# Designs tried in a protein design chat: VH-VL binders against q86i44. Part 4

Target 1, 197 residues: q86i44
Amino acid sequence: MSGQNILKCKKCQLEITNKIITNHNSDTFHEQCFVCKLCSTPISDPYFTDKETGDFYCAKCEVIRNDQSKPLRESLGFCSLCYKYFRQNEDILTIDLERYHIGCLKCTICKKGINNEKYYREKMTSKLSNYCCEDCFEKVDKCNGCNSMTLGQTLLAMGKNYHANCFKCFKCSEIIKPNSPYSINKQTNTPSCQKCN

## First folded at step 13 (VH-VL)

Design x5
Fold by ESMFold2, last read:
Structure x5 (fold): chain C 197 residues (1-197), chain A 125 residues (1-125), chain B 111 residues (1-111)
Amino acid sequence: as target 1 above (197 residues)
Amino acid sequence: EVQLVQSGAEVKKPGESLKISCKGSGYSFTSYWIGWVRQMPGKGLEWMGIIYPGDSDTRYSPSFQGQVTISADKSISTAYLQWSSLKASDTAMYYCARHPRYEVITKFGTYFDYWGQGTLVTVSS
Amino acid sequence: QSVLTQPPSVSGAPGQRVTISCTGSSSNIGRGYDVHWYQQLPGTAPKLLIYGNSNRPSGVPDRFSGSKSGTSASLAITGLQSEDEADYYCQSYDDYLSGYVFGGGTKLTVL
């Protein structure tokens, strides 16, 4: 029995000492090495191999990776708030092309998580927004220009709240900046900027 | 009144460069995502990418990555779509369109609340 | 080959009801993404008609309504008028394509 060859996994080139998985070409693999690169499910026929990397893809995931102009990343990516990897088949919330765990997004006021409930949003930057659940939205002051929530810095004008970009001259529709002078038409209760007076 | 006003129609030859524009007015230009949508002759709408002018964060559709450049000049409230070398297959109507800033999230996803009038680009010899 | 499938055309007589379907898959509408609708009159830019499945922007008549169920969405137009003759597009988001996706469009003809 001197000269017996030890089986090696074709994927990782390490010795196989436990369960052996064999493909249609009689190649041998560790159980954990013969899985789909994208979804990690065990490979069964039909499957596909990337000739450059040696990675395997189940039929479903081969369709997925070939319908993109570029390969999917090796991981499922990160939540943009907690920076932890997503798990397979996890619910992911996509807002403005950023991905989040659904429970990581919370109402700014009451801190309840998004749970497929209706939320109101105010975008602040490309990556930051304020959120307001329906219960809190019913109780918070609204912008008198657009009737949306006012959670950030607000302009108080004519005794009412406005977003900074929602207080406009009635005549020309230009934004009246905070602390800028304006006139009020007493009959219509409408503001006019300095230029339109 | 929110307006998106695009530059005029262009007639170009293959290999030429082109930069078309979309000027936003009546809102805070730097606080809203603005994007580009292609409509090929007799075809439907196709999203190309978006930019947040406030910080220049730019995202491309995978189908258009590397084919066009999206940019903005916030000092003049203008977004741009640019080709370094036009192809005949770039013949299309191009729209700029804006995302809302204040929205209800009832489910996932967002929409385009205001659209420019379109810029017809014709690429032929 | 649009990601979201719409009938190429529908027609109806004035005063009648028409419905335009938008059929997606588990990677878009079936994932839970909202469906939005746009009206494109001949020779003009698209205009938002319905957002968030069923909400109407100000100025859109209540004879336009939207709904979503499962992997599909529907735009209904009641009291059909000649000015409703246009192309209609649905729009959503697709996880697989990592982007916003539109239906192929439906041409509405008022008989």
Scores: ipSAE 0.177, ipTM 0.599, lowest interface PAE 4.9, mean pLDDT 82
Fold by ESMFold2, fold request of step 29:
Structure x5 (fold): chain C 197 residues (1-197), chain A 125 residues (1-125), chain B 111 residues (1-111)
Amino acid sequence: as target 1 above (197 residues)
Amino acid sequence: EVQLVQSGAEVKKPGESLKISCKGSGYSFTSYWIGWVRQMPGKGLEWMGIIYPGDSDTRYSPSFQGQVTISADKSISTAYLQWSSLKASDTAMYYCARHPRYEVITKFGTYFDYWGQGTLVTVSS
Amino acid sequence: QSVLTQPPSVSGAPGQRVTISCTGSSSNIGRGYDVHWYQQLPGTAPKLLIYGNSNRPSGVPDRFSGSKSGTSASLAITGLQSEDEADYYCQSYDDYLSGYVFGGGTKLTVL
């Protein structure tokens, strides 16, 4: 143990004990310290730097930061769909931990806006969902595993529709991936994965 | 019947790591957010974060960002709360709790419909 | 100090009516966000009591009711019973905290 290079994070000035993130100036950061100032997601290209503060911004949050109304409304936050800041006394939908203008959410099928009617959703990614008004919800197919709507990706197995995470081995409850081999117990009409076969 | 069953009580020293668990049963584990709530001795409830086990989408309270790791193993219907280095101030009761079904939108903020029994974590020298 | 303020304690005799307040601000309840209520019996986990300001989940007696007005919410318990002795928490969402927030809790004592 003659000599050791101890790298310090440029943001917090503490030593880096795990992953090292390096920018184009050879500055080093913790993974959790090289994040977007506004949304806290890890920085990837392209990113933007505020030269006055040294803060980093992802591409989507650069749009938010350059909104001409930002200085007047910064403390109110922004819509997760259109990325525009909220106005004072504006009604805000809060769905889980995401906030939206009432007028920005629309049914994926019929484009009807959300008001005081019931709405349903299907998670696509961490940033994207399909939405469905009550009228359209009554007509869409349902997953045979969880009985939730299947507006997006559909797995067909045993002649029935499933979400990718909902077709499971009857014995071990592990997910049976698309095109993976499985067996069927004809008496119970239940699937078994290769491991439980 | 919906159940959230947590791992047993833990006694630890400062600086040690810990991972506690919450096993869900009686419902489609991958179709609901599940979260963690701290209750320090004699104190109220504090929300820590949530995870959607279907895709591992994880969200933290700003007060707990970077202090704990929330994860899930959907193959065994289990969520986890993890510390890399415990502090004495982490002594508390920790609850897991579930949101209502993801598919049905709650427009003005959501709630926790089922709770685990709690895991007591004691950290002392 | 929580942004949702509850009285530290409330008491009542069996059969009486008691109310528990939850006072917020324009960044939470006053923004139009819902208020939810939880009951925590001694030595047990919290249990959902009221959601969406006034809705009772299955198994909660109708003597528990909730309401919201302006920046405040209220939980009312009528026909008070000994088994109602517990801690009660309100919960909402807050813009500035960017997440869920619980009130400080109210200990209900049944005399």
Scores: ipSAE 0.442, ipTM 0.741, lowest interface PAE 2.2, mean pLDDT 84
Fold by ESMFold2, look of step 13:
Structure x5 (fold): chain C 197 residues (1-197), chain A 125 residues (1-125), chain B 111 residues (1-111)
Amino acid sequence: as target 1 above (197 residues)
Amino acid sequence: EVQLVQSGAEVKKPGESLKISCKGSGYSFTSYWIGWVRQMPGKGLEWMGIIYPGDSDTRYSPSFQGQVTISADKSISTAYLQWSSLKASDTAMYYCARHPRYEVITKFGTYFDYWGQGTLVTVSS
Amino acid sequence: QSVLTQPPSVSGAPGQRVTISCTGSSSNIGRGYDVHWYQQLPGTAPKLLIYGNSNRPSGVPDRFSGSKSGTSASLAITGLQSEDEADYYCQSYDDYLSGYVFGGGTKLTVL
C-alpha cells in the first residue's frame, strides 16, 4: 500500500522523476535522452534506432547517415574554391595543381560562369586567381605599368590604374606602395621614390 | 625584360650536398610560380615541382617528393633546388621556368613562359 | 617510357610541311587539358612555341601551328627552314600522375 513505482530510462539507466517519454515498445526515457543523435531534435515518429549503439535518429538524419556514396565523394577530393566534395562523374578541372568545379569558375566582372572554351586568368596568390570571360576582356582596364588586364585590386596613381605591384620608381624599379610618398618628373611624367628623388 | 639566371655548372661526388639557384628579374618575383625541370643526358624533360615565392607554397611531382627541396628567398628574388645527398643518377641538366600570371587558355592547364639557361650537375665518383 | 608519345624523329626538305604528333590518354589530353609545345635548339634551353593548343607567343611565326583532337595533339611546321632543326616537346597535365607531363621529344631534321 505504500510502494513506489521506480521508472528507469532505457537510454541512461537512471531513475525518471520528471516527464516520462514512452516509445512503441513501452520503453521509458528522460525527455533529454530521447533525442536524435545527430541534430538533438526530440524524437517523434518515424524514427530509427542504431541496433549496436542504441542511438536514435530522426527521419532526416537517418537518410544522411545511410548515404552510401560518401566514401567515394571523399576519395575524389574537393573543390579548392567552394570546398565541396566532388560527386561521381562530375567534371573536375585542374589548374596549377588545384581542383575545381567548372561551375565555381566565374568572371570577376560579370559574375557569369566561365563555361565557354576560353577564359583569361590573373594569378593573385598560390591558391587564388581572378578570371575574366572573353566578352568582358574587351572592356577591362589595362595596367599602366605592364599593360595586362586589371581584374583584382587596383592602385590609382598619377590618374591611372596600376596593379599593386606595378607602380614602380622610374629610377630604381622598386615598387612604390600605396600611400607611400613619391615625386613626379613633370617633363617626363615619371614617378620617383623618396630614395631616388 | 624577364630573365631567369641560373648558377653555374657543378661537378660533385655521390653523397655530397648541393644547392643550385635561379634568380628572376624584370618582373614581380613573388607573384609567379617558379618550377624546376630535369633533363637527364640524352633524355626528355621531367617536371620536378614548383614554388610560389610570395607565400612559399611548394608543390612536388610525386616522382620527386622527398628527393629534393625547393625553396626561395624573396628578398633576393632567387629560387633554389637542393639535394642533401647526391646520387650518380642525379647527373642531369636542371632548368628553372616560370608560369605565366596572365594567361589565355581554351582548356585548363599551365605552361612555362620563360626558362633559365640551365645548370649542368655531374655526379661521379 | 613517356606518358605522352611523340615520334623519335621526323624529317623534311626546306619549304615543305612537317607534322609532329603527341599522343596521350584519357587521363591527360583526353581529359581536355591543354597541350603546349616547346622548341629546344641544340645546346640551348627550351623555348615556348605554342600554348593553349594553338596560340603563338609574340615572335613565333605563323608557319608554326598547333591543334588538338581527342587524346592527341599535333604541331605543324610549314615552309620548313634549316633553323627549325631542333627537338620539339609537347606538354600537358595528367590526373593519374598529379603533375605536368612532357612528351619524349621529337628530333626534327631538315634535309
Scores: ipSAE 0.308, ipTM 0.672, lowest interface PAE 3.4, mean pLDDT 83
Fold by OpenDDE, look of step 13:
Structure x5 (fold): chain C 197 residues (1-197), chain A 125 residues (1-125), chain B 111 residues (1-111)
Amino acid sequence: as target 1 above (197 residues)
Amino acid sequence: EVQLVQSGAEVKKPGESLKISCKGSGYSFTSYWIGWVRQMPGKGLEWMGIIYPGDSDTRYSPSFQGQVTISADKSISTAYLQWSSLKASDTAMYYCARHPRYEVITKFGTYFDYWGQGTLVTVSS
Amino acid sequence: QSVLTQPPSVSGAPGQRVTISCTGSSSNIGRGYDVHWYQQLPGTAPKLLIYGNSNRPSGVPDRFSGSKSGTSASLAITGLQSEDEADYYCQSYDDYLSGYVFGGGTKLTVL
């Protein structure tokens, strides 16, 4: 194949010739490179990256890493976002069974701190959520599929935004994956998957 | 929706082996600790142990260390509690429960947010 | 026998306020570890009622409140209702046992 684009691993900067791992940022990795530095387990969200070394840490190991120099005795749990332990008498935010450092939880749009009084949550996965303050909520585009807030990565189709799992074939209701071929009914402005074309 | 579904009631004799199961759904099974809790008839709750299905890290209560084995099969999102040789005193309700954190067992803020329906184990001669 | 001590039973009339104590020691609650509470309705699995000493999960009425001081914790129920009749358990962590610990449980009867 004359025009094969060489894919490089973001971690090791070497060419990927085997299985490609792609994260939510569309970065590509070797399978063996996208693992936790401490436990060598394949990385899944949420994960943390050391800015100096580029090493990855799973959530479990991140907590351990963060507490290496801190007396656990002085802690009262840890933040659901940064996975650092809370200090005694530290002011924390509690939202939906999870606790956060003040300032850790921010509006995805305006980056202001979220408080537990007025916020909106977009569940991206069972593990990941985006949050939006009340001020920004009305300004945020809604998914044309589910009519829910779109804060994260969206698919733009037919001039409308969709969650990845919300862009579905009008005929069979199957999810049309990103970069998959689909047809548009010009009259109804609805998508159809390749199988239904 | 997060759910933990446990296997059905068991009736066994002393000396028999047993393995009961807890299947998780509605969340990333490999990312959350699963604990087992015993409740003898008419008695309180007893923590037995916890497992992290992602790497099978397992921690036991001192009272249950060596008495039971906790394991998990992440491929089918299932945790297990097993006995090699049951005793009459093992008669109890057994609950699996999810730890809300998927990082590590912490001394602080460690609680169980979702519970299975329980598995009744009866051991009698 | 439980590491955390609860009264075996408490009772109250509808509309009243009741309190369930959870007494620990310097190796658990006194160490600063969080206390959590569970409600177990008759014939059902336990349900998380309070986490992190005083936080309510979604769906738990504000009639339920938790507090911690020193080596003890307390669950308060105001405006007692018939549906509150259940067993209540406190839970924490103990350094000596190196594990999670439950109270002995308290049976709440609504008169």
Scores: ipSAE 0.000, ipTM 0.525, lowest interface PAE 13.6, mean pLDDT 83

Design x5
Fold by OpenDDE, fold request of step 29:
Structure x5 (fold): chain C 197 residues (1-197), chain A 125 residues (1-125), chain B 111 residues (1-111)
Amino acid sequence: as target 1 above (197 residues)
Amino acid sequence: EVQLVQSGAEVKKPGESLKISCKGSGYSFTSYWIGWVRQMPGKGLEWMGIIYPGDSDTRYSPSFQGQVTISADKSISTAYLQWSSLKASDTAMYYCARHPRYEVITKFGTYFDYWGQGTLVTVSS
Amino acid sequence: QSVLTQPPSVSGAPGQRVTISCTGSSSNIGRGYDVHWYQQLPGTAPKLLIYGNSNRPSGVPDRFSGSKSGTSASLAITGLQSEDEADYYCQSYDDYLSGYVFGGGTKLTVL
């Protein structure tokens, strides 16, 4: 059994199996992860990182975050994504007690704003989620572990996609964490953790 | 079958600590939020907080912030609600309830789709 | 003093139609947040009855319907049955309180 090292994305903590983006800090990212959260533009210098969420913002969008409407943001509230204030009586999207402008959250597949009544979410971390509109849901791959949707930011192992917590040792069923060593049984094509190999 | 099973009734005195539990089964425990709701005797429902067991992200109602602690042990698919020092006013039925998973039908809000049977907590001197 | 106001009680005879109102404000229902409804039978835990203003979960009969308009929501029960006797709660989200909010509950009595 051969051990395999997994390179993980600094943002989503999942394995990078395709193009690797490396920033000036030598952190590695998926190509789709190193984009402005607001406009989805690939990040180039200069860019800004939200210190709380770790999200990236292009220079243009950073201006939006630092607009002169602070008093309004404080009084009316603001979007957790674009940080613009909410208008009085504006309908807003609330997900897990976080508030968003309608359309600010984008479908991972088609990049259109989430505007329909039904949508799907893939929670990556407490502060990072991917979203999918209803129209694109059928196009989304399924996790080999839980058979739920994956939105392109997954661990790829043995030719199959997994959520991070769905990639488990075949022998002991413990989660094999990203960037943790594991072995593959070539006969059964199953993963084993370091303890079980 | 999705089930939330809560720990049994508790009888305590003021000043005592307490930790009650809610065990989930029939689904991926780490992929759903679990909330706690209080119902005082003869009164209505009050949201206390919510936790995501996958990473222990926890949100509290302002009214309960600092008054209780919500936690989870994903290894045994269990969520907890605890008090460091009980008061007589903590006497109530406490429910755990599940939040929807990856599929969200409501555009402007969240709801609780499955509920535990409740844990009665009685605090009296 | 509930954020969402419900009538304390409603009653109806079997077969009748009853409605339960849920009145909010500009910081919750009026803000555009969805309203959900729960049924709590005597001595039992609440059960989801309506989600997203008007959607019924599996197992909930079509006698139950929900609607929302302005700062208020309504639960309608047609063909009232004896087993419908319960407490009913509306639920939404409130910006001012930064949290989920419930109505005060309505006791439905079937005469």
Scores: ipSAE 0.024, ipTM 0.564, lowest interface PAE 4.6, mean pLDDT 84
Fold by ESMFold2, fold request of step 29:
Structure x5 (fold): chain C 197 residues (1-197), chain A 125 residues (1-125), chain B 111 residues (1-111)
Amino acid sequence: as target 1 above (197 residues)
Amino acid sequence: EVQLVQSGAEVKKPGESLKISCKGSGYSFTSYWIGWVRQMPGKGLEWMGIIYPGDSDTRYSPSFQGQVTISADKSISTAYLQWSSLKASDTAMYYCARHPRYEVITKFGTYFDYWGQGTLVTVSS
Amino acid sequence: QSVLTQPPSVSGAPGQRVTISCTGSSSNIGRGYDVHWYQQLPGTAPKLLIYGNSNRPSGVPDRFSGSKSGTSASLAITGLQSEDEADYYCQSYDDYLSGYVFGGGTKLTVL
């Protein structure tokens, strides 16, 4: 943090002179060394470590590696949420670039499956989303910044719900982070950040 | 004030390398997919691929897999499109464009809500 | 050669109504994938016009509307104005191409 030492990759034990990858234990790696053993893609959360070998596996390959039905179903592909291979003649739900079992997508609130019905989505990561069926959407609080549902981390400001990235200074449009000071224009009921106040 | 600002026009010869950029501002750059779209002279739009800068998850159109590299540097809120060896057929306008993060959808499918101004790449002898 | 077929051009006089079709197949629009529309004014980048078949982003006038039926979608423009002269693209997803697909584009001329 404060000092600079010669950093070595925990996988290959060679010096890191370029981009540094850090895991949740603050271990450091070359970009090419912190990869899935099976598919060689870069590791991101969640991931798995083989206790015996120390090898890393992405969530996808851990499920594939442990699927004993793999030889018979390999050509059909697998669900992007549960990482199990699809069965013959199984209905496959495709959303954007991801494929799912019909029952694996569920409303975050009521937990019933999402099909081809109208629904609402909040992307959280490259692979994870919150989903909300139409019935639950009518009952859930919405963000007063973007008018979308508030199923993840939110904040209360000025008596209203906001996504963390949707509460902005009226004057400069910069995000006002949670617990950051701000002022309210009483006449217009608009927030201003510390710099614009 | 969501903006995607692309690097300037390029004139190159076949066989040269090139890396063009797209800088995002006015939003949380690491939390939105950003993609690249090609428009050949006088032609329509073609999706090339997308990247999620937060974790570098990169997806390519099969038509462009192996022909280009898409990357991002989240420390400077910038996405890149890169060729190792340009061809004359790479002459085109290249746009970056962003997916929405919070959306109401009636069916499956995602769109591009904000676009960069484009980068004209000309490859000729 | 796009899997989403649009007429190459359409035209109309100011104040009139025009429609622009986007014809796909069972592997894209007919699979249930949404259709989105973009406007590209001359010399500019595309701009989102309609998303999720029929939804308008903030700032898009209500004279623009979209619909989808079967394997096809349609963009309707009423009360044509000279500033509507542009190229219009539909966009969806195709299972066989494993990716996002754009229509070939339609040039709208306001007479």
Scores: ipSAE 0.200, ipTM 0.608, lowest interface PAE 4.4, mean pLDDT 82
Fold by ESMFold2, last read:
Structure x5 (fold): chain C 197 residues (1-197), chain A 125 residues (1-125), chain B 111 residues (1-111)
Amino acid sequence: as target 1 above (197 residues)
Amino acid sequence: EVQLVQSGAEVKKPGESLKISCKGSGYSFTSYWIGWVRQMPGKGLEWMGIIYPGDSDTRYSPSFQGQVTISADKSISTAYLQWSSLKASDTAMYYCARHPRYEVITKFGTYFDYWGQGTLVTVSS
Amino acid sequence: QSVLTQPPSVSGAPGQRVTISCTGSSSNIGRGYDVHWYQQLPGTAPKLLIYGNSNRPSGVPDRFSGSKSGTSASLAITGLQSEDEADYYCQSYDDYLSGYVFGGGTKLTVL
């Protein structure tokens, strides 16, 4: 005769009308309901279930949520690089309104943590910077326009390194863009843009 | 030759909108945080907020969150401070100021290395 | 009152030494945040005078010096000159307010 096979999602208790996901116990779920509670990644083995809530957690997130000091440390905030919560009385470095473990910031050259009182910075984005400890700063090439460090891509002009925005026409002070022609006054060793020559 | 040049003084009535500007020159505008600082008549300095024009990341002092809008137009190297509806209590001098980018960073916190000349905003009936 | 406390005024005769204090708390200077100093001449914008507790930018005379201890910082001016007459502000960062904080300012009068 006729039968009606209506499957319900064990997580949300609503009908499953599309793709059916089954776990090792033959329970059925919507695809979007069988995901990690913390990261929303689709669940695969191994996974963990909170017996009281029915929520699922992937292995990585299970480790994170089992941090037994988490509630106290959440109130202290977290490091913007490693995303671990601060411990009480920990030295916290604030740069541009972001907070970091001092050891999570590393010298770009030697890779040691920046945890002394003096270091040098090149800002790359609102959240990322290159850093250089004092010892490495003495050894790194510096921009011949501003004398700041050159840790990334640089413009090579007149046999010297410049930041792209630091190579300027001597006469008008306009930036001479990469691959733009310029002339050189050999007696003064100064560049001039096409418009000034 | 770093320079921050602000728009001229403004005389406004309560309820009017206003947008004042700060044009940066002599440096890479998009690579430095630009902040706004209020100085009420005869009073000290108050940090209002800061913007990174390279990606428009904007942060506000909790005291000013929702009270002003900070923005930037990187194509003309200009930062803005804007009110949708001025109050008489907004009468103050407003400065823009820049954070350093390449200099020595002290272990905790940062400072404002260059300041604009200020924009006096007067709001009265 | 201001989060960072400065005396409202100080005075000195030419050639004398004066100090300007900046007193904070455990959420700012006492947390380890650096103290910076600005000079504001009458009718002008503030100008950076001292950064990172004790460093002078180029162009700032060496008769200006800064220090920090505990929850307080101090700006010292030796060999006081008439052109030093200005308002002086300290600045730091405060964890509780989640932002940059300034002292209330100190008016220096050169007698």
Scores: ipSAE 0.260, ipTM 0.615, lowest interface PAE 3.6, mean pLDDT 82
Fold by OpenDDE, fold request of step 29:
Structure x5 (fold): chain C 197 residues (1-197), chain A 125 residues (1-125), chain B 111 residues (1-111)
Amino acid sequence: as target 1 above (197 residues)
Amino acid sequence: EVQLVQSGAEVKKPGESLKISCKGSGYSFTSYWIGWVRQMPGKGLEWMGIIYPGDSDTRYSPSFQGQVTISADKSISTAYLQWSSLKASDTAMYYCARHPRYEVITKFGTYFDYWGQGTLVTVSS
Amino acid sequence: QSVLTQPPSVSGAPGQRVTISCTGSSSNIGRGYDVHWYQQLPGTAPKLLIYGNSNRPSGVPDRFSGSKSGTSASLAITGLQSEDEADYYCQSYDDYLSGYVFGGGTKLTVL
């Protein structure tokens, strides 16, 4: 991919190395990026984008996000995922300073509700983290850079997955960022940045 | 090449109105948030507000809410910052700046990747 | 005064390593919000230097590095050069103020 413009996802700004999703504006996305935040279904028109998080919402889930229970949301709090208010004395899950209904936060792999004591979080620069339950952790592909799990947007290079900040030049250890050219050493199957190739 | 070009320096008197501009080019103007940052003489940076030109969704810093108006004309890829009645305390450099993510603010990771050259506003009697 | 606290000034000789701290609280950096850094050369607009705590935009030398821990962040500059003389600002988000916040800025002088 040396010297060529790479295709980037408009949402996460990472390189698209797999299936490309193109919206009505001709913007390109990872398949996994162009899904509803709430129901995880592939997005179709009409859809909505949360301007704070960048998350997409299908029409159905947008209604949930904008429910008419604003006073209750303000008084009782609300789920960071589905945006519905918490019932009085309802048990809630608190993870990473966010509150969720029990069952709303799910494993990215098996879709089971995340257990507060049995989960792993994928490191994301944008803090849009994905979660994995303990049962699925060992089955999840690991970043070739940091050896931690990869669940969300990743860079695929040389048949291996990388976190955005983990794809580095083999020679100088600098991060090869999206839209940056790199070369591959065919003998060692390692990447080199433009400066080092 | 992404560029933000701001209008020229302004010299005004207290009580006068003012509207300064920031023109974006080299990218989809309607797809990125654009914000305004104040820098008073010899002071630090202060976030004022942000606008999404695609739908004109505007959000202000509490400190600047009601004090200024942020707007945009997407037809000419221009964002605006305006005062109805200037004060001497409004004397400052004003920068426009772009958010790097498509249609997002992303509180956890929000930063400004491109900046205008700044507009100096001087308000004196 | 600023929500994020920076030392007013730091100095170093060419070739030295300098660090600029950015101290926040539980409502900003401690809340989990990322920290970004900007360089402002004299008489110029700020330029993005570090984003997402530790990432360098294209064109920023590897002499610049960022880190975050707890309620604070740090910018490190190694191999200090004369052209590094500038004001440096950290930036994050604060829940209490419901807005993006900058540090007070640090003037770096290269001796």
Scores: ipSAE 0.000, ipTM 0.516, lowest interface PAE 13.8, mean pLDDT 83

